# Ledger of designs, part 32: VHH binders against q9c0y8

Target 1, 316 residues: q9c0y8
Amino acid sequence: MSASHPGILHEYTERLVAFELVGKSNVTLTSNVTRSLLLFVGGLGDGLLTVPYVQELVNPLDEIGWSIVQVQTQSSYIGWGTGSLKRDDEDLHKAVDYFLHIGGADFSTRKIVLMGHSTGSQNVLYYLTQSILPNYLIAGIAQAPVSDREAAYQFNGKEKTKELVDWVKAEYLDKGLGNDVLPRSKVENFFGEVPTSANRCIDLTDVRGNDDFFSSDLSADDFAKTFGNLKEISGSTAHSQLILLMSERDEFVSPSTDKAQLLNRFRESIRPTTSNSSLSGIIPGATHNVGPKSSPEALKWLINQLITALRSFIDQ
Key: E = the ipSAE of ESMFold2; O = the ipSAE of OpenDDE; V2 = 0.75 times the mean of E and O plus 0.25 times the DockQ between their complexes.

## First folded at step 14 (VHH)

Design E35T (framework vhh_vobarilizumab_d1; at its last look DockQ between E and O 0.85; V2 from the best seeds 0.66)
Fold by OpenDDE, look of step 14:
Structure E35T (fold): chain B 316 residues (1-316), chain A 121 residues (1-121)
Amino acid sequence: as target 1 above (316 residues)
Amino acid sequence: EVQLVESGGGLVQPGGSLRLSCAASGFTFSEYEMTWYRQAPGKGRELVARITSGGSTSYADSVKGRFTISRDNAKNTLYLQMNSLRPEDTAVYYCARYTVTWSGGKYYDYWGQGTLVTVSS
């Protein structure tokens, strides 16, 4: 059923918008300089209100003085097919800058946490580790950080994935045609109707591609280059917190993968160690997006975990 | 192995009726959106009708009011009831399964071999 949601539509760039969901208190980022926000970015295919649990966060966060904002980037909906983490990062930085200052606020009065779902987790990690732009996040939350490459292995087969990668490299990348969109007839079993560039295909499906942060076959050295390389918060010697929240029944993670072990590998790689939050964990009974097939307790757990995290950031 | 097998095609006079069937096997039929496509001689393949896993239906404008798509999940069968047939309905009719990739993109991953429908006096 279709529903309406109260909120404020923000033009954080000339052409991009973000939607602040307004809770029961009716307090907004514009009206309160001390109001903090959870900036939410979805994964592949996501836009506004496409992740089911987002609307359930509004009032609980509102009660503790936090707004939730869903950001639309150029990669939203089907835009990811021709996007990149770098492009996403640029959009996200513009959003962060906008929301950091709206209403007359600054970093001393307003905190921003970036939460990413699914491929949004790559955005979170990229922002905190690889971005050449300044970091203004107090924390990042990666919900359902999964390997797109390994998802492809699971759904399409490892060998077929490799064949795709090899073909794209040979026919496009080696020829300087990385920005070309791949023929749908050749890649629809991977990307469906989404126009997908050669570069994006490689980012998502190649070993150590630009989006390859969460694959279980990566080495400690690989993790050191990502998890192990969190940047300082701009203007400070402090570092952002990184919270990793995996879904226990994530359908995009192989059943043969020990999620607890994998999570521990991620956490142990986080540097500085002070950024490794004790609030990282596995959402019990949760599918990938904590959707309707999840245990009823999954959403509650996620909400409580977020509340705990967000409260802790205000006390800092 | 996933299989889709169409049947029920044949020769019919204008104004006549025909019922096509698509027998599905090798997967949980009830969980998938199914579609009928057709391809007329010298033309591209076009969507005729679709039905979601939940039973919602949609039709091409050219067949709306004349054709009805339905499914029997217990029998793993997709149907297309075609009434008031016209010569321009002459085509090979295909059933197809619609699915979602790991990336969230959607596509038709399996097609039947098709069944020929000829509408002629």
Scores: ipSAE 0.695, ipTM 0.901, lowest interface PAE 0.5, mean pLDDT 96
Fold by ESMFold2, look of step 14:
Structure E35T (fold): chain B 316 residues (1-316), chain A 121 residues (1-121)
Amino acid sequence: as target 1 above (316 residues)
Amino acid sequence: EVQLVESGGGLVQPGGSLRLSCAASGFTFSEYEMTWYRQAPGKGRELVARITSGGSTSYADSVKGRFTISRDNAKNTLYLQMNSLRPEDTAVYYCARYTVTWSGGKYYDYWGQGTLVTVSS
């Protein structure tokens, strides 16, 4: 379980870091050659080395001239409970800006792809559609774009979730205490030991809360405001590609949810339509984070999809 | 229905030994990390030992080398072997199931009723 991983720790702003894992070539983003990157953001509770497939991507990406970089934000590990998608987005914009300005490569040829796992998928969609200052990104990849609200319904019960939401609104939001941390005894079956603000609880668990992008009961009009609102790439009229990768055996998606139908609803909402990548799909046999309980073909499928996408961006 | 039932507590002399058991039912025991906690009179709860679903163990510094946590997945039972007992080990001992919520937060979602261990004269 313990291991050493060679890489470069980048301090992309004065207190936040991103870790670039080094492949067999020993070429990095600080080398005096052109090199592109997959910037990876995990979900709630994630940080460096917590999503198991990331390590397996290092050498396949290295072979085609790409680095994989794991970004740490203020929300990494247990920090998410008092954060927001807006705060995460601000951190991610600083990371992208940093990586646009390092190394000897021509910035017009360096491609940056933002990939998110789980709630990191909300970070990706927010960046592409609701970011206040869009930066150069050729694509976003959302792996396991799962509804937090519907997960809460499945695991804690719909009525209990609504009761919590009503209580938090009455006791905190209506009193101007949105930034206050909720009593652990009231929320530990939702959020465990993670200190969680009233605002963050509402963001995750209320109907149309700020994180509520992927719920199956949202309307076409709801999806039009998100999937249908991809912003232009900074400095051009082009738009980022959006790739959606659901896990077939995702344990946080209700058995009653038709994943193929839901994926189709997301994809049909994407505007401009040229941003709707044909590489979107359902990862066969994959658990939520494509971990050890996944079928053997799951990781291979994911690698193939990513390599196909990333290779296609180099020649553009 | 998840149940955890501790047994094996009692009165023991300093330097003595006890073996605690926790019978688990209503879930797939082998898939869960399990822990022992204790609460001494007038004190908060403290972790004693934990064992992962894969069998890895860890211990509080105060009990390392004296206590051994183990599990029998075939019998759905968690154990705590307590050797070289001291008066400061006097407490109610609880077993608990450790889990991760849908949000990735960790907590103990089920606790046993506890079993009293008294280490005295």
Scores: ipSAE 0.509, ipTM 0.791, lowest interface PAE 1.5, mean pLDDT 91
ESMFold2 (binder alone), look of step 14: mean pLDDT 81; pTM 0.805

Design E9S (framework vhh_vobarilizumab_d1; at its last look DockQ between E and O 0.08; V2 from the best seeds 0.00; counts 0 for: pae O 5.5 > 2, placed apart)
Fold by OpenDDE, look of step 14:
Structure E9S (fold): chain B 316 residues (1-316), chain A 121 residues (1-121)
Amino acid sequence: as target 1 above (316 residues)
Amino acid sequence: EVQLVESGGGLVQPGGSLRLSCAASGFTFSEYEMAWYRQAPGKGRELVARITSGGSTSYADSVKGRFTISRDNAKNTLYLQMNSLRPEDTAVYYCARYTVTWSSGKYYDYWGQGTLVTVSS
C-alpha cells in the first residue's frame, strides 16, 4: 500500500540521510533538545519504510516523548552486498553524532537507542562490542537477531554453502581479491540480484565470519567475544542495555532450533550482567519482520515492550 | 513462467499411503529448495517438509517418520511420500519454491494450486 508519512529528512552526512517520522504531537528532535530517539536500522535489503512495523511505532513512541528515526546507510537496499559491519558502524556513529547535537543538544540532554532489525542486529551488537569508536547509546535493541549463515544452510543447504565458502576463499580471498564482486551466476541463489563482494559473502556465510553473532552452533567462548564484551558508554563507567527480541515464527530460524534456549544462551553471555535486560524475549506469533503473517497480537506486544524499555531508559 | 503443479491427492483410509507429486517448470529446479505445505480446514498453512537444493530434508514433528520428501531433478519433480496417514493429515497440500532472499521476511516466491488429501474411514 502506498502512503505518505510526515517527517523530517536529515542530512547526517554529506551523502546520507535519515528520516525522522513525526508523530501526532509534532514535536521533533530539532524543536526539542531533550527529545530522545530510537534510531532504527534495517537488515539486508532494507531502507526507509521497508520494515512494516516501523510506521506503527511512531505515535506510541511519540506519546512517551520519543522520536523514531530511520537511518539510511551505505548498506541500505542493495548496498549491503559490498558493505561491512565496520562500514555500517562508521555510518551509524555519524548518525548518532548528528542526532546527539542537532538543535543544540548533547549526550546529557538526549538519549539514543539503536534498534536493529534482522542483520541490523549485527550492527547493534557490533556497535556495542567491537566498534573502535566511542559508544553513545543508552541501549541497543536487536530485533530478530538471526544467523545469516544458518539461514543459508536452511535455504541453500549446508553442503552448498560450504562449497561456496571454500570456493570464494580459494578463488578470491587467498588471492587478495576480497573486494571483488562475485559473479552473479555463482551466487544468485544466495544473494539474489545484489552485487556481493567476496568479503561480504564470507562475512555472512562462513563459520565465525564477521557477521556470525547469532548462530546456534557457536560456543560460549564465541559469545563471550561478542555478547560478553559490551563497551562502556563514552565518558562513563556505565554500560548500555542490550535487549534481544526474537520472533517466535521467524522463518529464517530452523524449526529444529529452540528459540527460547538460544535466546537464553545469548542473554547469559552478556557482560556486564547489568546490561542483560529483563525485557529481552520472544515476540509471540511474530514472523521475522513482524509482518502481515504474524499474529495480530505480535505487533502490540512489540510496541508495549518497546514503550516499557524506552521509559525505563529515561528514568535512569 | 514459473509453474508448480501438484498431483496425487485423493481419498485414503487411515493407515493408508499416498504419494504426491509436484511438477516444476520455468526455472532451474535443481538450484532451489522446495517444500510441501498443507492447510487444513480452519487452520493456517503449515510447513510439512522441505528439501534444500543440496538434498537436506526437514520435517514437521507431526509427520516425522511417516512422510518423506524427495526430488528428482532430472524430471523437475518434487515428491511427498505419505505413509501411515491419519485423519488429522487431511488438508490441501501445496508445493512451494523457496529461495534465499535477503530482503527481510521473504523466503519463498511461488506456490502451486494445491491438491486435496482426505484421510477418512
Scores: ipSAE 0.020, ipTM 0.289, lowest interface PAE 5.5, mean pLDDT 93
Fold by ESMFold2, look of step 14:
Structure E9S (fold): chain B 316 residues (1-316), chain A 121 residues (1-121)
Amino acid sequence: as target 1 above (316 residues)
Amino acid sequence: EVQLVESGGGLVQPGGSLRLSCAASGFTFSEYEMAWYRQAPGKGRELVARITSGGSTSYADSVKGRFTISRDNAKNTLYLQMNSLRPEDTAVYYCARYTVTWSSGKYYDYWGQGTLVTVSS
């Protein structure tokens, strides 16, 4: 049950840390300035070692000269309930800037890819399309880019979700109380024991809320405003590659949703079109976090796609 | 229908022992984190112990070293072994099932009816 994991704990900004897992080579980002990294951000409720496939990536990535780094943000664990995509984005930019330069590295040799799981996928898309801060990523990878709003519809009911949204707007947002934590008894079937602000509830569950990037009922115009606006890599005319990896058996996606069609709608909206990676796809047999209930081959498929992508970024 | 039925409560002397059980039905018991809570007269409900689906345990400070939570997945039964009982342990003890919301928030989606434990001379 309990285990030690060798690695380096980096304080990338005051009181925020990221954990670099060390593979068999013992090469690290501080010991080799040309070594590249996959920076990993989890979803709601996630923190260090909570997404089961991350530990399995360490040695495959190490073999191709990549470190995997798990970032904690202010939203990690239960912090997400009073957070926002904007606050997460600010934290992630600080992490990227730190890792870009540690040991005397720079972007000419060290490449950085941001990978997000679940709502971490919203972090990736926000970083690449909505952030007003510089972009230093050669790619973003969104694993399980699912709609929080449609998950709430599936689990709590569409009408109950709309009722909550209307109530929160009337009793909190319209009164300037957006930062107030909602009463647990009113929202525990949506957010459990996690203290959740009115703003966060609306971001996650309202139509076109600030997190609402992946809902199947959004229009092509909605997707053009997000997927269609990848920023240039700072100091370059190139844009980041965007890789979308949906889980075939994702328990947070409605059975009525055609995942292949939805994925194609996301991909067709990506601009510039050269950022639309051919490595996007649906992970066969995978649950949401590619966990133990997944088919045995799901993790192998994921690792193969990631290795293919990451190798291509250093074989330039 | 999901059901959680506690048993094993009763009157015991200080320093004594009791073993509570919780019979679970209507769901795949082995897949869920389970907990014991208690509610003393005139007090709020408090966590006593929890056990993950994988068998990892945690305890309230007030019961560490005296109480042991365990599970028998073959019998769909949760247990609480209570040793060195004190009058302060007097409460109704509840079995609870944890689940997660779509947002990864944990909460109790089912509770047992409780079993009374009285520790008195």
Scores: ipSAE 0.385, ipTM 0.745, lowest interface PAE 1.6, mean pLDDT 92
ESMFold2 (binder alone), look of step 14: mean pLDDT 83; pTM 0.827

Design Ed1 (framework vhh_7d4b_2; at its last look DockQ between E and O 0.74; V2 from the best seeds 0.60)
Fold by OpenDDE, look of step 14:
Structure Ed1 (fold): chain B 316 residues (1-316), chain A 122 residues (1-122)
Amino acid sequence: as target 1 above (316 residues)
Amino acid sequence: QVQLVESGGGVVQPGRSLRLSCAASGFTFSEYEMGWYRQAPGKQRELVARITSSGGSTNYADSVKGRFTISRDNSKNTMYLQMNSLKPEDTAVYYCARYTVTWSGGKYYDYWGQGTQVTVSS
């Protein structure tokens, strides 16, 4: 269903925008320096308002003094096919910088939480752990952190995925052609109509590829390099909180995978331990994007969990 | 097993009509977008028409707009292509195709029928 949404379109770079959804209070980030924001980034294929629960967050967050902003990055929609976590991180840092300062605000007056859906979760983890740029987030929220590699195993088969990886490495990466776009006729069963570079294919589907954060077959040492390596907030000795929210009925996670156990493995790996939020959990009855096939209580649970988290950050 | 079987093709004179059918089995038909493609000799396969899973939305190639109508009956697991005012340039093998989404969110047609020959000739 088509609908209109009130909000403010922000040009946080010369060519990229972010949309601040305005709630019933009509308070905006521009009009209030103490207004905090949830900066939202979607997953593969996502753009503005492509994740169904985003619009449902507007008023609940508004009531507690938070704006929700959905960011458009170069990877939005079909841009991910030729993107990278590094490129995404650069865009996100530009967005954070912009929103940190608009209206005359600074990090002492305005808090920013980065929430990622699906592969947006890799963005969140990358920002907090691997980015060489300064961290200005009070917290990161990874909603539906799933392994793209294991999703490929489920949808295309483990052996076929391995064959793809081996082929791409041999025919492209080993020849220095990582930036070339793969022939659609060869990879459309993995990526559809999305032009996908050799590098991006490997990032998403190779063991310990650049995006391989959430696979169930990773070791404790692997998790230590990501979850175990949260950076300090810039200008402080404090660390960001990390909240992980898995979907109970996530269709991209194998039915044989114990989600609770996997979540626990992630959480136990978080360093420092103070960053391991007690608010991490499994969204009951939720499909991957908490969409229409989810249980009715799934969205409510997510909203309540977010409200609880966001209130706690203001008190810090 | 997913199967798509086209029927209704034949030889007709210009200006005449044909109705193609695609019988689907082996999957939940009502959950998938479907489409008709055609391939003429020596040419690439081209989209003719698409229809959403519910049948609520359709789109057509410019060359067939106003002449062709795509429809579906989900209770019968069948998609149709009504072809009116046929032209010689419509001569091709017509294929039924299922549209699906990959794990990465990308979309593509993953299953095709065997095709049915449509020949428009005086």
Scores: ipSAE 0.648, ipTM 0.900, lowest interface PAE 0.5, mean pLDDT 95
Fold by ESMFold2, look of step 14:
Structure Ed1 (fold): chain B 316 residues (1-316), chain A 122 residues (1-122)
Amino acid sequence: as target 1 above (316 residues)
Amino acid sequence: QVQLVESGGGVVQPGRSLRLSCAASGFTFSEYEMGWYRQAPGKQRELVARITSSGGSTNYADSVKGRFTISRDNSKNTMYLQMNSLKPEDTAVYYCARYTVTWSGGKYYDYWGQGTQVTVSS
């Protein structure tokens, strides 16, 4: 891949930026008000160019009149450790509002899709179902909607994760110290070098923590409160489409998990049922971020699904 | 099973040079960032240098900049530390370590070698 990438850096709100990658056409969101965009948010630790398939999407999307924009939030890179899903959601709403209007665009001329990778998938689901702010997205795409709690169980052990949760509650939350950063030596095998607050640890690793949307042991009633609660697009009776794309060889999902069955449980919970996209699926041969260890067909499959979806939102 | 084996340590006079090697096995070496750490008696272990998986970027502690050079040969699964202009304060056990990313995206060194002693004395 190229060491430099042409694009436009947008300051979408004070001190927060998004990078619009520019394709071969050289058409931009400011130069063409009818151009639509896929707004991309990565997972924990991600920032610009860290999710390897994003730059591969630039020209395929450009060919159909779509831009891809990588958003940085306060949680990008190591900022997530002292953040929250709610704070991320507020940042993302500011980005959506910004891109909705640049170049003289509005809702009738420009469509916005929010796509999230990994914990960015929690951002997508939160935006569409839990946010108290207006919704202006025609669709959300969740790539690798993986449980952080079950990843912790897989890599650190279920009992060790429970022990950490109990300790953090007793020593921090019960003492009103939820915003305090945990000692690195106690948590580095969970969070590495990232300064992580007690609250953030609980959000990610406790049963029904604030980020706990995708765990396989959640009930149908739990999913009804999230997947079953999609909001109308503001000023409309329509609802956003929701597309779920699991990676077949996701290293952060237990080998014992039947991904097709789990995906079906998520999809069966989606309300309204018309928001349950038939384009959801399992990316064949893909690792978590569809990176270099993926089968060659993985990226092609992902591009095909995205192009099919994006064409369906714009008749061009 | 991941193995990291350091070699090349010894006793040298101030101003002299040594080259340390770290032989790696049990994993795909070219996929991992690697580092050298050192620990002097009674001191905390400190980073000396780190190198990206491709070898394209390096980082050094201030105390060794301009004197030490980290490198790697991915075809031989080996990382190196060239140590020039050695000083008595460079005396320490030198460890190689593998850098990894947790499920949460956080980074730390998950495997360490047994270390090799470097002693700089007159």
Scores: ipSAE 0.462, ipTM 0.771, lowest interface PAE 1.8, mean pLDDT 93
ESMFold2 (binder alone), look of step 14: mean pLDDT 84; pTM 0.842

Design Ej1 (framework vhh_5j56_2; at its last look DockQ between E and O 0.65; V2 from the best seeds 0.00; counts 0 for: unsure alone 63.1 < 65)
Fold by ESMFold2, look of step 14:
Structure Ej1 (fold): chain B 316 residues (1-316), chain A 126 residues (1-126)
Amino acid sequence: as target 1 above (316 residues)
Amino acid sequence: QVQLVESGGGLVQPGGSLRLSCVASGFTFSDEYSYEIGWFRQAPGKEREGLSRISGSSGGSTSYSDSVKGRFTISRDNAKNTVYLQMNSLKPEDTAVYYCARYTVTWSGGKYYDYWGQGTQVTVSS
């Protein structure tokens, strides 16, 4: 269905945009220096309005004085295939800097929360733990922090995925061709028609590839390097809160995976321990992107968790 | 196993009409998260050409290549698990083997055609 959505299109750096959806109050980030924002980044293939629950958040967040802003990065839509978490992180830091100061705000007057869906969850964790610039976010929210490698295992087969990885290493990485785009005919059952570099393929599908944060077979030492390494908020001795929201019926998670146990393993690894939010949980009845096949209670639960979290940040 | 079976080809005079059917088995179209079905053709010695595609959603969109826009119409009957290609104003240049194919999304969000039918011959001549 086509529809129009009122909002402000921000160019936060040259040729990259973010869309601030405007709620019933008509208050915006430029009109109110104390208004806070949820900055939203989607997963592979996502862009503006592709994650269905985002539109449903506009008015609930507006009611508590928050804007929701959908960020477009160089990796949005098909751009991810030749990108990296590092490139994404650079784009996201530019977006955060832009919104932190728009309307004359600064970090003492405006709160920013980064929320990621799917592989956007890797972006959130990377932002909070590995950064060229100081961390200006008070919290990160990772919805559907799903292993890309284990999704590839589930859908393409573990042995087929390992064969692809070995082939890419032998034919590309060992030859210094990591930035080369892989032949579509060899990889279309993994990446479809998206042009995908050898490096990006390895990042997503190799054991301990650069995106491999959420796989169930990773060790405590692996989790310590990410979940265990949250940085201070710039200009403060406080650390960002991290909220992890798994989807109960996530179609990209193997039925054999115990989601509650996996979530517990992630949470137990969070350092400092004070960053381990009690609001983390499993969204009941939710599909991966909390889409139309989700139980009706899934979206309500998600909204309530987000509102509870965001209110707690403005009350601090 | 997923299968797609085309039928309805044959010999037709220029200016005539023909309706192709693509019957799917091994999966069912649904209102949401449905697969898409595309029609292709390949004339002898030429590359396979995409003609039309139909979305599996209840309000499913359709698309057409410039070579057939205005002459061909794609449609589907989800109850029969079937996609149709109505071909009007046929020209000798439309002579080819016609294939239907399933368009799907991978775990990474990339899209491609993962299953192809056997093809049905369409011949447009006097």
Scores: ipSAE 0.561, ipTM 0.814, lowest interface PAE 1.4, mean pLDDT 90
Fold by OpenDDE, look of step 14:
Order: structure tokens, then sequence, then C-alpha cells
Structure Ej1 (fold): chain B 316 residues (1-316), chain A 126 residues (1-126)
């Protein structure tokens, strides 16, 4: 059902906005300098309130003194097709900077947790590990971290995916045409109507592409470059917490993949070890986005995990 | 093997009605995947035109192009795995080959029509 949602629209850049969902308390980030926020970024195709469970988080988080903010980046909706993790990271840093300072707050008074859904999980990891920009997050939450490459294997076939990659490399990347948009007629079975650049195609579908964080065939060395390389929080020797929440019935993960084992491999790779949260786990009965086809307990479980995590950060 | 087969086309006078059927095989509308079925038409020398689309999900959201809104109605029978296009108040300009197609979502969230029927001829003439 379509609905209206009370909130504050923030212009965190000249052209990009973020929407703060306001709960029953009517407390906002502007009205309270000590109020913390969960900054939420969706995956491919997502924009404002395109992830069903986001609106369900508003009041539970509000009750414990947290705001939830949905960020729009240049990659929102169909923008991802010509984007990159680097570009996303720049947008996210601008958002974090904006929210750290609104209402007269600073990084010492306001805590920010970045939560990513689906490909948003790559954003979370990139921010915490590969970004050359300062880290101001107390924690990152990766919900439904999945391999786009392996999703392509599942949906389009491994061989066809490899053929695509080889073709794009030969016809575009090797010719210095990485920024060109691929012909829809050639790639619509992978990307649909979304204009997709050669570079972005490779990022998402090539082995050890720029977005290849969560593939099950990656090595320990691969994970060490991401999970194993969390950055210090700027101005501190402390490190951010990393929470991984996989969906038990994630339709983008192969049925042959042991999700528990894969999650464990991710967790074991996290460095420093103190950043490996005990709150990581598998959302029971949850589809990828914890949507309507999920078990009724899935959303409740997610909410409880988030509440537990966010409460723990207030005491730090 | 996924297949769509159209039927119900024919010759009709202006102001008349036709009901087209699109029978799907190789998949079900109620599948975990949110498949949609769309109706298209193509007249000689003209581009293919989208007319209507219906969701396979519970509740069956529908959409219509301005050219057929108020005259055409799309519906579905999940038990028969069939989508219908009821066409009323037909006009000579509605003369075309009518196609149904499956609308699906990729792993990346992008959407496209991946399977098409062979088409059925509709002719509106006095």
Amino acid sequence: as target 1 above (316 residues)
Amino acid sequence: QVQLVESGGGLVQPGGSLRLSCVASGFTFSDEYSYEIGWFRQAPGKEREGLSRISGSSGGSTSYSDSVKGRFTISRDNAKNTVYLQMNSLKPEDTAVYYCARYTVTWSGGKYYDYWGQGTQVTVSS
C-alpha cells in the first residue's frame, strides 16, 4: 500500500538529498545534537523507501534514541549503471559529514552507523576498508551481502557471464572505452533497461572486480584485503564494528551455498578481531530484502538485532 | 521451455469487441519471481506499442497506455496460466498484430521482456 511518511528532507549536497524518517517522539537530528543515526543505503535499483523493512525500523529505533536516514546517492535507482563504489563512497562521506555537523553537532557528540542493503553492503565494506577518505562510522552493517558475480552465474549462467566479461574487456576496456555504455540489446538479460557502462559491468561480473567482496570462491587473501583491513576511526585508535546479516532465504545466493559457512568465512577474516561483532548472523526465514515473502519472524529478528547493536554503541 | 501463445484475434467491425488470450507454459504466474505479462501491438510500418501489463503477484497490479485506457482491460487466470486482453469499442486504428510478452527482473534489478508470443492478427474494418 502506498503511504505518506513524516520526515525531514536534507540537502547534504547541492543535488543530493537524504530523508530522515521521523518517529513518534518527533525528535530529529537537528533538534538534538546528541541524537545518533542509522544511515541507510540500498542496493542496485534502490532509492528512497524501496527496501520494505526500512519504514518498519523508524519507531523501534526512535524509541531507543536513534534516527534512520535514507540516503540518495548518484547511484540511486538506475544511476548505478554508470557508477562506481568510489563515487558512492564520496557521496556517502559527504552525507556523513553533513549529518555529523547539523544542529551544531560534531563527531564527538553524534554517532553514525552505516547500514547497507544488498550492493549497499559493498558500500559499507568499501567505506570501512578501501576508502582513502576518513572513517567516521562507529559501525557498519551489511544486510544481505551477496555476490553480484555469483548472482549473475545463478541467473544467467557462469559461461554466459564469462563470455560477457571477455567481450566487454576485448571490445571496450582494451580500447580505452570503459566509460562507454553497453548496447542494451547485448546486455539487457543482465542489466535490463539500466544503462550500464563497460566498467560497471566488469566491476559487478568479473572475478575480483571492484565489487567482488562476497563471492564464495574468493581466497583468504582476497578477504584480507577487505574484511581484514578495517580502518581506524578518524582521530582515534579505535576501529568500527562490522555486523553482517545474511538472509536465510536469499534468492540471489545459490541453494548449493552453505550460508552459515560463508558467513563464518567472512567473519573470520575481519581484522582487527575486535571489530567482528557477535551480532552477525542469518536472518531466519528472510528473503533478500526481508520482504513480504519472508517469514513473519524475519523482520522481528532483524529489528531486535539492530536494536541490540545500536544500544551497545551508545554506551561506547 | 518458456512459451507464450496468443489467440482470439480476428475481423471485427468498428465498435465491436474482441478478447485475446495469452497462454503461458514453462513457468507459472504465481512463481516466486514477480513475472508480469504485457500486451503489445504492431501495425504495418509502425513501431511496436506497449498497451497493458499485469503483475503475477497477488493483487495483480495493472497498467494501461493512454491509447487504450478505458477501452481495454487486462486480466489473468492463474489456474489456467493465462492472461486476457478484453478489447472494447474497437477502432480501425486498433488494427495490428497483437503480442504478449513476459516481463521479468534481472539479478541486478533491471527489468526486460525476455519471451514473446508469435502474435495474433486483429483487424477492425467495416
Scores: ipSAE 0.736, ipTM 0.923, lowest interface PAE 0.5, mean pLDDT 95
ESMFold2 (binder alone), look of step 14: mean pLDDT 78; pTM 0.793
ESMFold2, look of step 16: ipSAE 0.522; ipTM 0.800
ESMFold2 (binder alone), look of step 16: mean pLDDT 78; pTM 0.791
OpenDDE, look of step 16: ipSAE 0.718; ipTM 0.915

